VH-VL binders against RecQ-mediated genome instability protein 1 (rmi1). Designs and how they scored, part 31

Target 1, 235 residues: RecQ-mediated genome instability protein 1 (rmi1), of Schizosaccharomyces pombe (q10160)
Amino acid sequence: MNQTTTLSTELTELGVRVQNRWLQSLLDYLAKKHSTGANTTPQLVMQYLVASDIRESTTSEGAAPYIVSEQHNVRIENTMLLQIVRVREIGISIVNQLEYLNDLEELKKLKGQKVIRLVHDESGDEEQNDDDGLTEAQDAVQKGSELKKMCRLILEDSNGQRFWGLERKPIKGIQLSTKLGTKLLVKNVLVRRGVLMLDPNNTTILGGSIEEWDKDYFPKRLIEELKGELSKTKA
Short names: E, the ipSAE of ESMFold2; O, the ipSAE of ESMFold2 at other seeds; V2, 0.75 times the mean of E and O plus 0.25 times the DockQ between their complexes.

## First folded at step 12 (VH-VL; framework fv_polzastobart)

Design k30 (from k19 with light chain Y96W; at its last look DockQ between E and O 0.74; V2 from the best seeds 0.70)
Fold by ESMFold2 at other seeds, look of step 12:
Order: sequence, then structure tokens, then C-alpha cells
Structure k30 (fold): chain C 235 residues (1-235), chain A 123 residues (1-123), chain B 107 residues (1-107)
Amino acid sequence: as target 1 above (235 residues)
Amino acid sequence: QITLKESGPTLVKPTQTLTLTCTFSGFSLSTYGVGVSWIRQPPGKALEWLASIYWDDDKYNNPSLKSRLTVTKDTSKNQVVLTMTNMDPVDTATYYCAREYYGSRGWEAFDIWGQGTLVTVSS
Amino acid sequence: DIQMTQSPSSLSTSVGDRVTITCRASQDISNYLAWYQQKPGKAPKLLIYAASSLQSGVASRFSGSGSGTDFTFTISSLQPEDVATYFCQQYDSYPWTFGQGTKLEIK
């Protein structure tokens, strides 16, 4: 009973074609840190895999079968494992997105500060709760998570090929705040003009991120990237 | 930005118990593959690993210090606490906390360190 | 406990020169070996992990090699900012252990 072979088979049933060398390195690490080494499960491996760079952790069997940018009106029936490099909202103006993101940054500063407000010495109909700004900040954060119409993605496969994905129908969990490096399973996807046509029927979000890509990205670095994109737009 | 910072007393007397707190930001101990360790360095001497605690509550103590060490965590506060009993002048050192993380590049040893706090044990 | 022995204990050389530091483990540690830089009054900084993998943001003039018991750390062209003490560390088996350090100075 080869632990690596059993785990690889189980992971394949989950739609993930793990690279043997990566799996061995993970198992070696877990053996040194885990009090019970024989109990490594596919679910535990998946927790590390969604935090990995799939260029190192998975095989070409989960990659695009050809150069995607050169294809039109083809369907990729096989399951691909992809990671999100960037998310862009294309159904809402960049100016409106920047205003929204700046509001989120101001709310972050408010939550990071202790705010002491004096109680008004007025009759009862002018009184306010001291935490009214925090409630508004929480509502804006929730509203920020819901600012969406249509996203375009930069996706990457296990071979390092990058290509566009376009949401044809909203997919829950894809928005401006989606973490960079989020893992997707994409199956039976139509390619039009070199772009994957994504929808909830062909896309499963596994989650995760790549820490080096995602740290300090949303909203601060996203704001700077959008400003750069806006400044390149003239006429 | 990922940071760690040590806090606690800078002067203790022999036989007292030292309690140090590592407060960190930019990562969570609930994340798979994360650990926080305590390492000390006597003035002018080599580094000595003391204890580690991990995302799954596994913990390890340097056996040379026997039962003098206790390490605990509070994931909701992003804190790890080291308690070291029966302090002696030879324990005078700078105490660091450091992170290890098994992430997209695998196991990177101690990738982020706190600035350290000097603890002097003096009669 | 795995003993980590560094050589030399100190060295002084000129800007632009190649620097080589060695580290020997008392047992086979595969490639679970890290190199740190420490400047006076500062915390150690990770330079190299897994014997030869360069940490993100670390200058390419730093490199490491070796496996098993014998490891080498190299600075290809010494810069003034590289004045520091350098430590190896094994992370193959608890307790984690560090070398005694190599103090690098510019003459």
C-alpha cells in the first residue's frame, strides 16, 4: 500500500492531478510536523494544494490542451485546474470602482482607530449611538463584497500559460475582492476568440490563494493598478 | 505586511518566571502550514531554538530546557506566549519570535522574524 | 541533537571578492538547511532555504549548495552592505540547531 499512489488516486477523483514530487515533499514536511503521519487524508492535502502554485503542484493533465489564444469556437471537455492571476470588473466604470474602493480603504482606517465620541447633552430625539460609524463601515464592507456585474479574469494553468476568462453568467465568489491565486476547476468550457466562456455550470471554485501575490493587494494595490489602467485610456 | 513583535519584561530576577508575548499581523495561526517559534541569542553567542507551536496545536520544546518551557497560543488575538520558569543569569539573551509557513514555495524555514527583546536576568 | 559546524569563524575580504562559507552537519540532513544573515542589533534574515533556494527579495549574488552533511554558502561579489554574521540552521530534526556563525568584515 503506497501512500503516495493512494492519495494521488483520491485527489484525481476530486479533479486534481497532483505532481508526484510536490506530493512527496508535502508528505515529508507533514511527517516532521504531524503527530500522526499515517492519517494524511486527501482533504488535508487539498488544504495545502489550494495555497500552492499549481505550476509546481500539479501536472500538465490539468492544463489547457493547446495554446488557448489561437482558438475559436472549440470546447475543452476535459477538466482543467486553473489559478486566478487577476480579477477585473468590466461592467462598471473604473472611476466608479475607484470611488468604491477608496470608501473601503477609509472604512478600514476607521476600524483600525479607537473613536471616542462625546454624548450629546440634548433632549432624546438627537441622540446617536457612538458605534454608528462602525455599523456603516460593516455595511459598506458587505456592500463592497457585492459590487459586481461582470468580471474578466486572467487565468493560469499548470504549464504557466495565461489566458482570459470571461464571466458569461455571474459566478458566486468571483468579485474584485477574490484572492489572487484562487483555484478553479473548469470543465466543458467554450473558447471563443481565445477566451474561456465561464459560467456557474462549468466553473467550481476550490478557493485558496498565493500569499506572495495576494498580500496587501485588496484594495490598496488594486486601486493603484486601476489608476494606471485609467491613465492609459485617452480619447 | 507580515510582522511579529515580542513584548514582556526586560529585567527579571533569578528564579522568577519569564512570560513573553509574540503579537503578529498579516497571517493567522489557523492557516494550514503556519507555525510560530521562540529563539533566543545570548549576547555574542549563537542562536538557540526554544519552542514551536503550530496551526494544529502541535508543540515542541527544546529538550535541553526540560519542563521550564510552556508555549501557548490565542489564535483570535494573533498571539503566542512563552513562559519560562526558574530564570538564571545564563538565560540573559535577546528573545525572538519567528514564523514558518509551508506555502506556495514549500517549507521556507524561519521566513519572518520579530525585532527581538533583550531580557536581562540579574540578581 | 544535530551539531552544526561552520567554517571559518570569521573572515575579512574586499568589496567585489567571492566569499565562501561552509557548514557541516553531524548527521545527514538531506537538504533541510537554511542560511541567515544577521547584522549587529538586528534579527536574523533568511537568505536561503532548502540548501539552495533563494528567498524572495534576496539578491542573486547569494547562493547555496550541498546535500547530506556538507553545505556551502557563497557571495559571488561582496558588497559593503553584506557586512554581517552568517548562520546556517538545520530543520531536519528537532531540536532545530544553528551553527556558531561566521563574522564577515570588509578590509
Scores: ipSAE 0.720, ipTM 0.874, lowest interface PAE 1.2, mean pLDDT 87
Fold by ESMFold2, look of step 12:
Structure k30 (fold): chain C 235 residues (1-235), chain A 123 residues (1-123), chain B 107 residues (1-107)
Amino acid sequence: as target 1 above (235 residues)
Amino acid sequence: QITLKESGPTLVKPTQTLTLTCTFSGFSLSTYGVGVSWIRQPPGKALEWLASIYWDDDKYNNPSLKSRLTVTKDTSKNQVVLTMTNMDPVDTATYYCAREYYGSRGWEAFDIWGQGTLVTVSS
Amino acid sequence: DIQMTQSPSSLSTSVGDRVTITCRASQDISNYLAWYQQKPGKAPKLLIYAASSLQSGVASRFSGSGSGTDFTFTISSLQPEDVATYFCQQYDSYPWTFGQGTKLEIK
């Protein structure tokens, strides 16, 4: 088997249907830049693929099989490769989300670099106490954690179809700060009222982003988008 | 917003070593497919590529200047440093740093440039 | 080293005119050619990569064509803000090399 056929087969086993022309262009680049063509692994290709636009890098075999918004009570058993267009928290008020994001922006200005997130690995519990008068936003900023209950996603497949996904159960790595263009593998997912019902058992986060979508998005442009959404719901 | 900025001395005497720092934001040198390059432009003349350094620590120097050039990076500070030895008046030029990124649009040459810094070499 | 030869070295045309600049490589560079715009005192700005692909945010009046050794850059209808020097650059083989530039003026 030649290199492109071997790589395509291995990538398909990982759930990714790569476009041949995209793979060839990547291999040409790697050969010219690194002289690595003979040693290219599926893992290396995946690192470039998660930074790609799947409308260019993958085939329709990994796309939704129909118009998702028109479906109810069906199951898509095959694996789809999708990219995240938008993330919205729907289990916490927009006002509290804006408070959280504004507090992060103030902290970011004081440090002059980036948001730092802390996770309690050994304890595993957050001492969230609503009786102390702090909002969920204020508690998350004080603890250095993500503000999270339940996200709804705008997802896009290789054909450019966009549709909703709803977290039935929290998926680690899906939050307001999740990069735009993040790649997901979704398998055996129920579609209800035109929405993919996502959970940790049917969703695998591959990572990545699309730079053109994600640059300068979190938190500044997200704040402006949420302000616009708030004015529509409170008018 | 993706930006790069060159910093360092604007006047250098012949035989001295030039050290320029490129400080950038909005991307990381740890990302696959990212590189930062140094390019110079003598007054009224063509651009000349000097050196590149990439996410995987691969480095390339212009062969005509290879022994004079050292390029290093500090990924945690978002910085790339060019050192050029034995400066001569012919090396008077505007020095730019620029990004290369193989991303969603594939291989795009130098897609983002710093503003440049003029370095004058004279006695 | 791959030598890039641009022509013309300068040109002067009227607003609304079609502008054509050519670039020739000393060896086959496939489509690994970029076009940059540079205004006085400013850094180059990437307009076109891969010989014919328009960079995002660049006006559609700019275009490129060619492969191998012969490349063409076109402004379909010249605007006042297009006064600049234009450079081609190959990125097929190290060292990366640039054309000498074409200075574009409006009559």
Scores: ipSAE 0.659, ipTM 0.837, lowest interface PAE 1.4, mean pLDDT 88
ESMFold2 (binder alone), look of step 12: mean pLDDT 92; pTM 0.941

Design k31 (from k19 with heavy chain S37H; at its last look DockQ between E and O 0.93; V2 from the best seeds 0.74)
Fold by ESMFold2, look of step 12:
Structure k31 (fold): chain C 235 residues (1-235), chain A 123 residues (1-123), chain B 107 residues (1-107)
Amino acid sequence: as target 1 above (235 residues)
Amino acid sequence: QITLKESGPTLVKPTQTLTLTCTFSGFSLSTYGVGVHWIRQPPGKALEWLASIYWDDDKYNNPSLKSRLTVTKDTSKNQVVLTMTNMDPVDTATYYCAREYYGSRGWEAFDIWGQGTLVTVSS
Amino acid sequence: DIQMTQSPSSLSTSVGDRVTITCRASQDISNYLAWYQQKPGKAPKLLIYAASSLQSGVASRFSGSGSGTDFTFTISSLQPEDVATYFCQQYDSYPYTFGQGTKLEIK
């Protein structure tokens, strides 16, 4: 009742325009299944919202105001709530990305089978002093870091419009392993040739995922997608 | 992929305590909106909900069995344990664990089930 | 406890026919009603939640309708693989309760 109006106002102040029916359904669920239902906070609602599909959970007031792919040198001043559909690294070759991802898969298999580190082992933390002894992929795996230079995103708004976002400056939390359906707030973003020009000043990562998109995606399905993209460019 | 699997004894004597473990993968019980439930089905009969435990440690037991049931979790091992005391031949059933999740499609009842384990209570 | 009364208890019909199963709750459960399919020796499979929402990966010939106390499950065109027992379940209030089931056979 009046709880939904109060929460909607508070969420709007945080940059999120929730769909009334979605919010009411969530409140009903919380009231019936959890002790927190009577005292639901905007912060709790945000935890469920970041796991939602914004096409259902938010209104078009937070969507792109026009067809993004048709725009050049315009600025979207309003705050948009977007969800990540795909992440691609474009500053590193597909071959090197595949090497990195395959090495991660091998490391996970070894961790599952090896529990004792009593002999000289090659771990991700072992330092290599040779000038050019390791590839970028091998170095990232050994250091336990992400392989990253510059990402391009497929983004989706509450209306289901999909468009590109280019990372102009590194944004912490955007990498190949970023979960599909991760929610972003994007404000004051420049659009060039139909692409949102993203940087840490105009992009806030809210987190979350869409389970149906993200389950079993990284790294196995990503490897398959990259192999397919590589074979198409060769054919 | 997302899976659940029940494990424990398949034969129990009357008055003994049954302990069943639900081991799951592909999701975490620390995720907002996740709950794991126990449901049983006597041969040829309707399903009966037994107990639940949620990500925030809220717990519920079927009132008809309340004092006999204990549900605990070990989130780090992706396990939920059901303990049921004073077993009786009437408790012979297939026991399932199942997930309830409030996610991108909202409140989906039991969206994923384990394969079930038949527990026979007999002298 | 909310009693779930399911009708009919069994049904035999032909491939291609429309199948209708009903479920009545003893109290208002809003739309918090699910439908499951169960084949012998297998766990139930969720088909429909929230009375009318089709679960991911479920064929579009399955549908549900209703709210409050009266609910209907429909198979628009019966297929051979649909031979199973079908259950309704309320998840409005604890304890969650199930209908007794409808055994569906092909003539």
Scores: ipSAE 0.646, ipTM 0.845, lowest interface PAE 1.7, mean pLDDT 88
Fold by ESMFold2 at other seeds, look of step 12:
Formats: structure tokens, sequence, C-alpha cells
Structure k31 (fold): chain C 235 residues (1-235), chain A 123 residues (1-123), chain B 107 residues (1-107)
């Protein structure tokens, strides 16, 4: 077997079906630019693949087998490779999410100084947190933890089909700060009302991102998008 | 926002050593497929590639200047440093740093450039 | 070293005209050829990579073609803001080399 066939077989055993053309182009680049090109491993290829656009790097065998939005109460048993287009927290109010993101931004601006705790004043909103004077957002910032209850994802397969995924149980690594283009392996997932029901047992996070999607996104572009969503909800 | 910026002296004397720093933001040199290059352009003349350094520490120098050039990186500071020894008036040029990236669209040549810094070599 | 020869060295034409610039490599570089635009006092801007792939955010009036040793860059309808120097660059092998440039002017 030649190098591309061997690598493709090994990658398929990891749940990823690469396009031969994409793999050949990567191997040519590695051979020309890096001393490791002649000794390319599936692990090295995976590092480039998680930074790729799976519409270019992977084949339809890893895509959804039908139009997901039209399905109800079906199970996709096969392994799919998907990339995250968007992450949304749906178990916490948009106002609290905005407070959290703004507080994170303000803390990052403080450099060379003693620790100063910040409180974001949302005087325009009617909600009051009665839990010992700290909002859920302030508590997350104070503890250095992610603000998270339940995320809904926009996912994309190798054919460019986009569909929703709902986090039914917390999946470590899925939060507002998750990079756009993050790669997931999803296996044996239930589809209900056109939405993939995700949990830690059916979802493996491979990591990565798509630079063009993710650059300058978190937190500034996310704040803009959430403000826009809040305005539509109030209207 | 992905940016690169060159900094260092703008005037050097013949025989001196030039040290230029490329400081970048919006990407990391620890990312697979990332390289930073130095290119120069004498006033009114063609561009000349000088050197490169990649995420895995692979380094390349233009053979015509091989022993004069040293490229190093400090990934934690997002910096790449070019050192060029024995400067001569013919080395007067605008010096650029630029990014090469093998990313979601494959091998994209030099997709982002710094603004450049003019270095004049004069006695 | 791979020599990159551009033609023409300069070009003066009218807004709306089709512009064609050629680049020849002294040896086979497959499709590892980029085209850049450079305005006076500014850094080069990547327009096309891999001989024919349009960089993100670049107007569709720019295009490239060719492989091996012969490459062509085209502006389908010249706009006033396209006044610049254009050059090709091979990135097939070190040292990376650039064409001498084509200065594009509006009559």
Amino acid sequence: as target 1 above (235 residues)
Amino acid sequence: QITLKESGPTLVKPTQTLTLTCTFSGFSLSTYGVGVHWIRQPPGKALEWLASIYWDDDKYNNPSLKSRLTVTKDTSKNQVVLTMTNMDPVDTATYYCAREYYGSRGWEAFDIWGQGTLVTVSS
Amino acid sequence: DIQMTQSPSSLSTSVGDRVTITCRASQDISNYLAWYQQKPGKAPKLLIYAASSLQSGVASRFSGSGSGTDFTFTISSLQPEDVATYFCQQYDSYPYTFGQGTKLEIK
C-alpha cells in the first residue's frame, strides 16, 4: 500500500474518512517544508485535519445520511464527523450571558495590578439575583469557571448540511468559549424534531477550529450576536 | 484580527549587525502549519525572500545570505527575530515579516504581511 | 534558484479594460504560484494562491490560471483602485522567489 492508502486506512480506524485529494496535498506540503514529511503519522495528519474545513478534507461517508431537519425519533448509528458553526447557551438568560462576557473583558483589561473584583451593573434589566448579592455571571467570573447550563450547537457535516445539536447532558469542552470549527465525532445519536440529542456518551471532541470563522469571535463578536438576539426576543 | 509588525532600528552603519523583531497577534507560532518569513524590498526594486521559521523550529535562509542570517522565535511572546550581520549599503530596503499558513484552505503562500520597516545602511 | 519572469514590465490601459499579466518560471513549480498587489508605500496583498485560488475578501474580477511554468493573472474589468504593481511568487522550493513586477497604470 502506498503512504496515502495506509494513512487513509489508519484515519478511518479513528473514525475519520479523509478525501484523497486533500491528504495528497497535505503530504506534498509536509514533504516540501518540514523534516517530518517523510515520516508522517496519522496523529500528525489529524492535527492538520482538525484545523481544516471538513467540506474539503473529508468524504460524504462521514456526513449525515439524510436531511436531519426533516427527521424525528430516528437514530444515526454510524459515526459522523461534524464541525461546530455556533455555540449558544440556552439554559441561562441572554442578559446574564452578556454580564458574564462583559465582566470577563473588564478583568482582562486589568494588568500589572493587584486582583480587583469587577461587578457588571445591568441597571437596564429588571432581573435581580438574590443569591448573596452575586449573580450567576459574577459567581462564574469569581470562581474562574465557565458560565454553563445547556448548550445548543449549529453543526455542519462534510456535505455542508447544517443542523442543530442539543446538549442533553453536559459535555466537557462545550461552552460559550468553544472555538468555531471545533471538530466532533458523533455516534449513535438520537434525532428528535430535527435536532441531534448530544451527550458525553455519543460525542467525542477532537478539537481544532476554522481560523476564518473563529478570529475575533470570542467574546466581542459573540456579544454583538447576543445583543442582536436579545433585541429580537424583546420585540 | 491577525496582524504582524516589524520593529527595530531604522538606521545602521556599514558592518553593524541588524536586529529586527516581528511581533504578531491573532495567531500562535505553536499552531501546526504556521511559519513566519522575512522578506525585503530595496527602494524601487523587487522583493527578496530572506528567511523563515516554522512552528516546529524548521528554519530556512536564503543561500545568498546564509551565514549572515539568524532567525529565532519566542512563541510565548509571539515574536520572531531576524539578525543580519555585516550590513552594507546594498542592504538598504524595507523589511517585512509575513505569515505562511497551511489552514482550512490549504497552503496559502504569504497571506498576512506586516507594514514593513525601512532600514537605511549608510556611513 | 527558480527565476520568475513577468511580462509586461508596465501596462497602461483604461478603466473597464481586461488586463492580462504573465509569469514564467525557469522550472516546473506545479501550481505553487501566488499573485500579489502592492500599492506605493504599502505592504503586498495576497490576491491569488495555488495559481488560481482567490484569497478570501478579494474581488472576483481577479483571477489566475496556469501550471508548471506558465501562469496568467487577469483583471476582468479594471477599476480605478486597481492601480498598483502586481507580482508573482513561487513557493514550490527555497529560496522563494518573486517576479520583478508589472506596474499597472490608468491612461
Scores: ipSAE 0.717, ipTM 0.871, lowest interface PAE 1.3, mean pLDDT 88
ESMFold2 (binder alone), look of step 12: mean pLDDT 93; pTM 0.947

Design k32 (from k19 with heavy chain R105K; at its last look DockQ between E and O 0.89; V2 from the best seeds 0.74)
Fold by ESMFold2, look of step 12:
Order: sequence, then C-alpha cells, then structure tokens
Structure k32 (fold): chain C 235 residues (1-235), chain A 123 residues (1-123), chain B 107 residues (1-107)
Amino acid sequence: as target 1 above (235 residues)
Amino acid sequence: QITLKESGPTLVKPTQTLTLTCTFSGFSLSTYGVGVSWIRQPPGKALEWLASIYWDDDKYNNPSLKSRLTVTKDTSKNQVVLTMTNMDPVDTATYYCAREYYGSKGWEAFDIWGQGTLVTVSS
Amino acid sequence: DIQMTQSPSSLSTSVGDRVTITCRASQDISNYLAWYQQKPGKAPKLLIYAASSLQSGVASRFSGSGSGTDFTFTISSLQPEDVATYFCQQYDSYPYTFGQGTKLEIK
C-alpha cells in the first residue's frame, strides 16, 4: 500500500475524503520544500486541508447527496465535509449588529485611554463622570465580544453546491467572527425546507479558513455587507 | 490587507555587514505553508534570489553567496532579518522581501512583495 | 543551478496585438514556473503561477502554458498599461532562478 493510499484511508477515518491528486500535489510540495516529506502524517495533511478549498481538496463522496434546497423533512445520515461561505446573525437586528461592530472597532483603537466627560457643576447637581470610561468600553467589548443568538450560514460542499444551515442550538465557534472557509463535519442532519438544521450533536468544527475569502473581512467588509443588506430591507 | 516592508540602511561601506528587516502584516510565519524570502535586483539587471525561511524553521541560502547570508525570523514580531557580510560595490541593488504560501490555491510562487529598498555600497 | 532563458529580450508592438514571450529551463521543472510583470521603480507583480494558473485579480488577457522545459506567456490583446518588463522564474528547486527579462514596448 503506497503512501498516498495509506494517508487517504487514514483521512477517511477522520471523516475526510481527500482528492488523490490534491494529496499527491501536497506530498510533492513537502518533499521539495521541507526535510520531512517522507514522514508525512495525516495530522500534517489536515493542517493544509483546513486551509484548502474543498472543491479542490476533497471528493464528491463527502458532498451533499442531492440538491439540498429541494428537500423537505429528510435526514442526511452520512458525514459531509462543508466550508463556511458566510455567517449571519439572524436573532439580532442588523442595526444592533452594526453598532456592536463599530463599537468594537473603535474601542480597540481607544485601548488604554481614559474617557473623561465634562460635567456641569452648577447648583450642586452633577452629571456623574465615569472615571473608568475605558473600563466601560472594555466591558462593552468583553460583554459583546461574541454578539450571538442564532446564526444562519451559507455552506458549500466539494461540488460547489451552496445551501443554508441554521443553528438550531448554539454551536461554540460559530459567530460573526468565524473565519470564512472554516471547515465543518456535519453528520445525521435534518433538512427542513431546504435548510440544514445544525446543532452541537451533528456539527464538528475542524477550523481553518480560505485566505482569499477571509482577508480583510472581519469587521470592515462585514460592516459593508450588512449595510447593503439593511438598504435592501428598507421599503 | 497583506503587506511586507523592507527597512535598514540605504548606504553601506565596502566590507561592512548589511542587516535588513522585513516587517509584515496580515499573515503569520507560524501558519503552515508560509515562507518569506529575500530577492535582490541590481540596477537594470535580473532578479536574484538570496534566501528563504519557512514556518517550520527550514532555511535556504543561495549557494553563490555561500556563508555571507544569514536569515532569521521573529514570529511574534512578524519580522524576518537578512544579514549579509562583506559587502562590495557589486552588491548594490534593490532588496525585496516576498511571501511564498501553500494555501487554498496550492503552491504559489512569490505572491506578495514588499516595495523594496535600494542599498548602495560605496567604495 | 537551473538556467532560465527568455526570448525575445525586447519586443515592440501595437495596442491590440498578441504578444508571445518564451522561457526555456535548462532542465525539467515540471510546471513550477511563474511569470511576473515589473514596471520601472516597482516591485515585480505575480501574474501566472504553476505555468498556467492566473493569479487572483490579474486580467484574463494574460495566460501561460507549457511544462517541462518550454514555457510560453501570452497577452491576447496588448493594452497601454501592459508596458513593462516580464520575467519568468522557476521554483522547482533551490536556488530559485529568474529569466533575464523581456522589455515590452508599444510602437
């Protein structure tokens, strides 16, 4: 059994159906660039795979078995490998999300600074000055560092099919700041009205990202996208 | 935004040691598949690769420059440092640092370059 | 060391024309060849990697082909902003080596 076949078998046991050509190309790269190419482990391959585009790195055997948007009340029992294209918080208004993201960005720029409010001192009535203005700003950042109720995802499989996933119960690691291209294993998932019903029992986060999608995205491009979505929902 | 920037002296006397620093942002040298390289270009001439250093501490120097080159990294500062000993007027060139990455598109060559810094070696 | 030789060393042609530049490696480099564009006083810009793969954000009029030792770079319809020097580079083995460049001018 050659190295490629052995690695492919081991990766399949981890839930990943790797494309043989992609794996061979990675092994060629490692052999030419690094001193340990012959000692490649499945764990090392996974490090490159989670940074990959699964349309190139994995086979259709890990993709959705049908057109998901056309399905109602069915269960996909097999394990799928998916990548996150977009994350949206749908349990909190877009306006509140925009305020949170803008405050987070501005408060990071004010780190270490004390905010002193000018106080009206006439007649003995005082507007209380908050001597710990950065503490309030830091608390707001900490309190809202993961602004979350319920996320909806755009997911993509190895065939390039895109479909919705709805977080039915909170999944740790899924929030507005989740990197684009993050890899998920999804198993035994209910499809309802063309949407995958995700929860911690059926979703495993492998991590990673796709650099081309994620660079310069959070928070600036996310803010721009949310503003665009707000404009389209106004009548 | 992914950027690299070269810094260091622009004028060096013959026999002195040149030290150049590449400071980058928007990526980490601890990321699997990432490397940073130094390339130089004498005025009006072809590019010459000098040295590379990678996420896994592998290092490579151009053999035509033998032991004149040392490349080191400080991952926490996002810096790569080139040291080149025994400078000579023929070493006058623009010095670039550039990124190499095996990522979502596989093995790309030098996909992102710094602006370069001209180093003049005056006799 | 792998020697990279480009042809021609300079080329003058008209806007809208097809431009072809060739690069030959002194030994088999598979498809580990890149093409760069460099304008005066500027750093090189990656156009093509893996012999034929177009870098993100690069215009579709640029293309590359070849494998082994013989490689071709093409601009399908020359634009005024394409005036530059173009370099090939192998990244199959150390030391990485570059072609001497092709200076492209508009008549």
Scores: ipSAE 0.680, ipTM 0.830, lowest interface PAE 1.3, mean pLDDT 87
Fold by ESMFold2 at other seeds, look of step 12:
Structure k32 (fold): chain C 235 residues (1-235), chain A 123 residues (1-123), chain B 107 residues (1-107)
Amino acid sequence: as target 1 above (235 residues)
Amino acid sequence: QITLKESGPTLVKPTQTLTLTCTFSGFSLSTYGVGVSWIRQPPGKALEWLASIYWDDDKYNNPSLKSRLTVTKDTSKNQVVLTMTNMDPVDTATYYCAREYYGSKGWEAFDIWGQGTLVTVSS
Amino acid sequence: DIQMTQSPSSLSTSVGDRVTITCRASQDISNYLAWYQQKPGKAPKLLIYAASSLQSGVASRFSGSGSGTDFTFTISSLQPEDVATYFCQQYDSYPYTFGQGTKLEIK
């Protein structure tokens, strides 16, 4: 029996359409590394798949069925497997995002050496939270939360087509710190003006990353990219 | 930045036990498909693989050195430790740690190396 | 153990020339072969894995080919910074083994 065919069928039931050559290469590796006493499960394969580049690991059956940027008011009912190329916060100014990222770096340095003091505690003897006393960036850093309102994603399918996804409702796990190459299953998604309308009901985060894309990205290269985008708004 | 660095003694007497620590950053041994290996190179000679340890605690030692080698890891400290018993002058070499990873490009052999540390075994 | 035999042991050639180094495995290793560059006093650097796949950040003048037992490494146009020793390595089976190296010099 062909182990590759059996696993491919099982992975398809999980929403993933693997390339036979990629799966066979993984099976060869696992046979050599993990003392082959146990059957390779679809769940184990998934752990390697979320770290893969889906252009190599998956087939076009999980890709967008057409050129997304040319579509309006259509629904893609099939499940797509996509990987995140970029994340951008579009509900918060670039200047505030830069403040957040720089403050987060400073907070990490201070935590390693000494007790961190609250610089802006305008809650005084009344309510806990005073938005006039802190910027959104400062508040997020002090609370240890993500700076988040509404993200726009650059997504890529197995054919290498890139297109926009817009978060219509907050999706937990989508924020500036989301790793590049994170895998998503997107099902029954509306396309408007060439953009996928994402929400928690049509988007499942599988996780993972592409190490080559993600290494040294957050926050340093993100800061540089945002600075470049800010300079382009002067025209 | 992904880096590895070897640390430990640079001079060891015959019969002593060598302990080397590989400290790495920018990746974790808890990641599926990650392994760290020890490789040595005697002066002017070929590289020799010594041992590997992987994210799932699988480990392999070069059979030519039999039970002289022990490799362990501390994932929380990003460290892999090589212990080599009964050192002999023939074990004089530069010792490297290196990463093996099955990632976005598949199985890449040793894709990142430490700078190496010369260990001299003499009386 | 799988023996890896490289040829030549050393090579002296001119900038711009094509360089070819061969590696033979004592048994079938499929395509599980890597090529490394090592400069004096430095650690090896991975150039090619899986016999023919170019590592990220490595110049396109480097290439590899072969499968089974016979493998070839090529520099299409030698540059001054390519002066180094080059090693093949099999990673098909334990123990992993390396070729003895090819020292590349410029005339």
Scores: ipSAE 0.702, ipTM 0.859, lowest interface PAE 1.3, mean pLDDT 88
ESMFold2 (binder alone), look of step 12: mean pLDDT 92; pTM 0.945

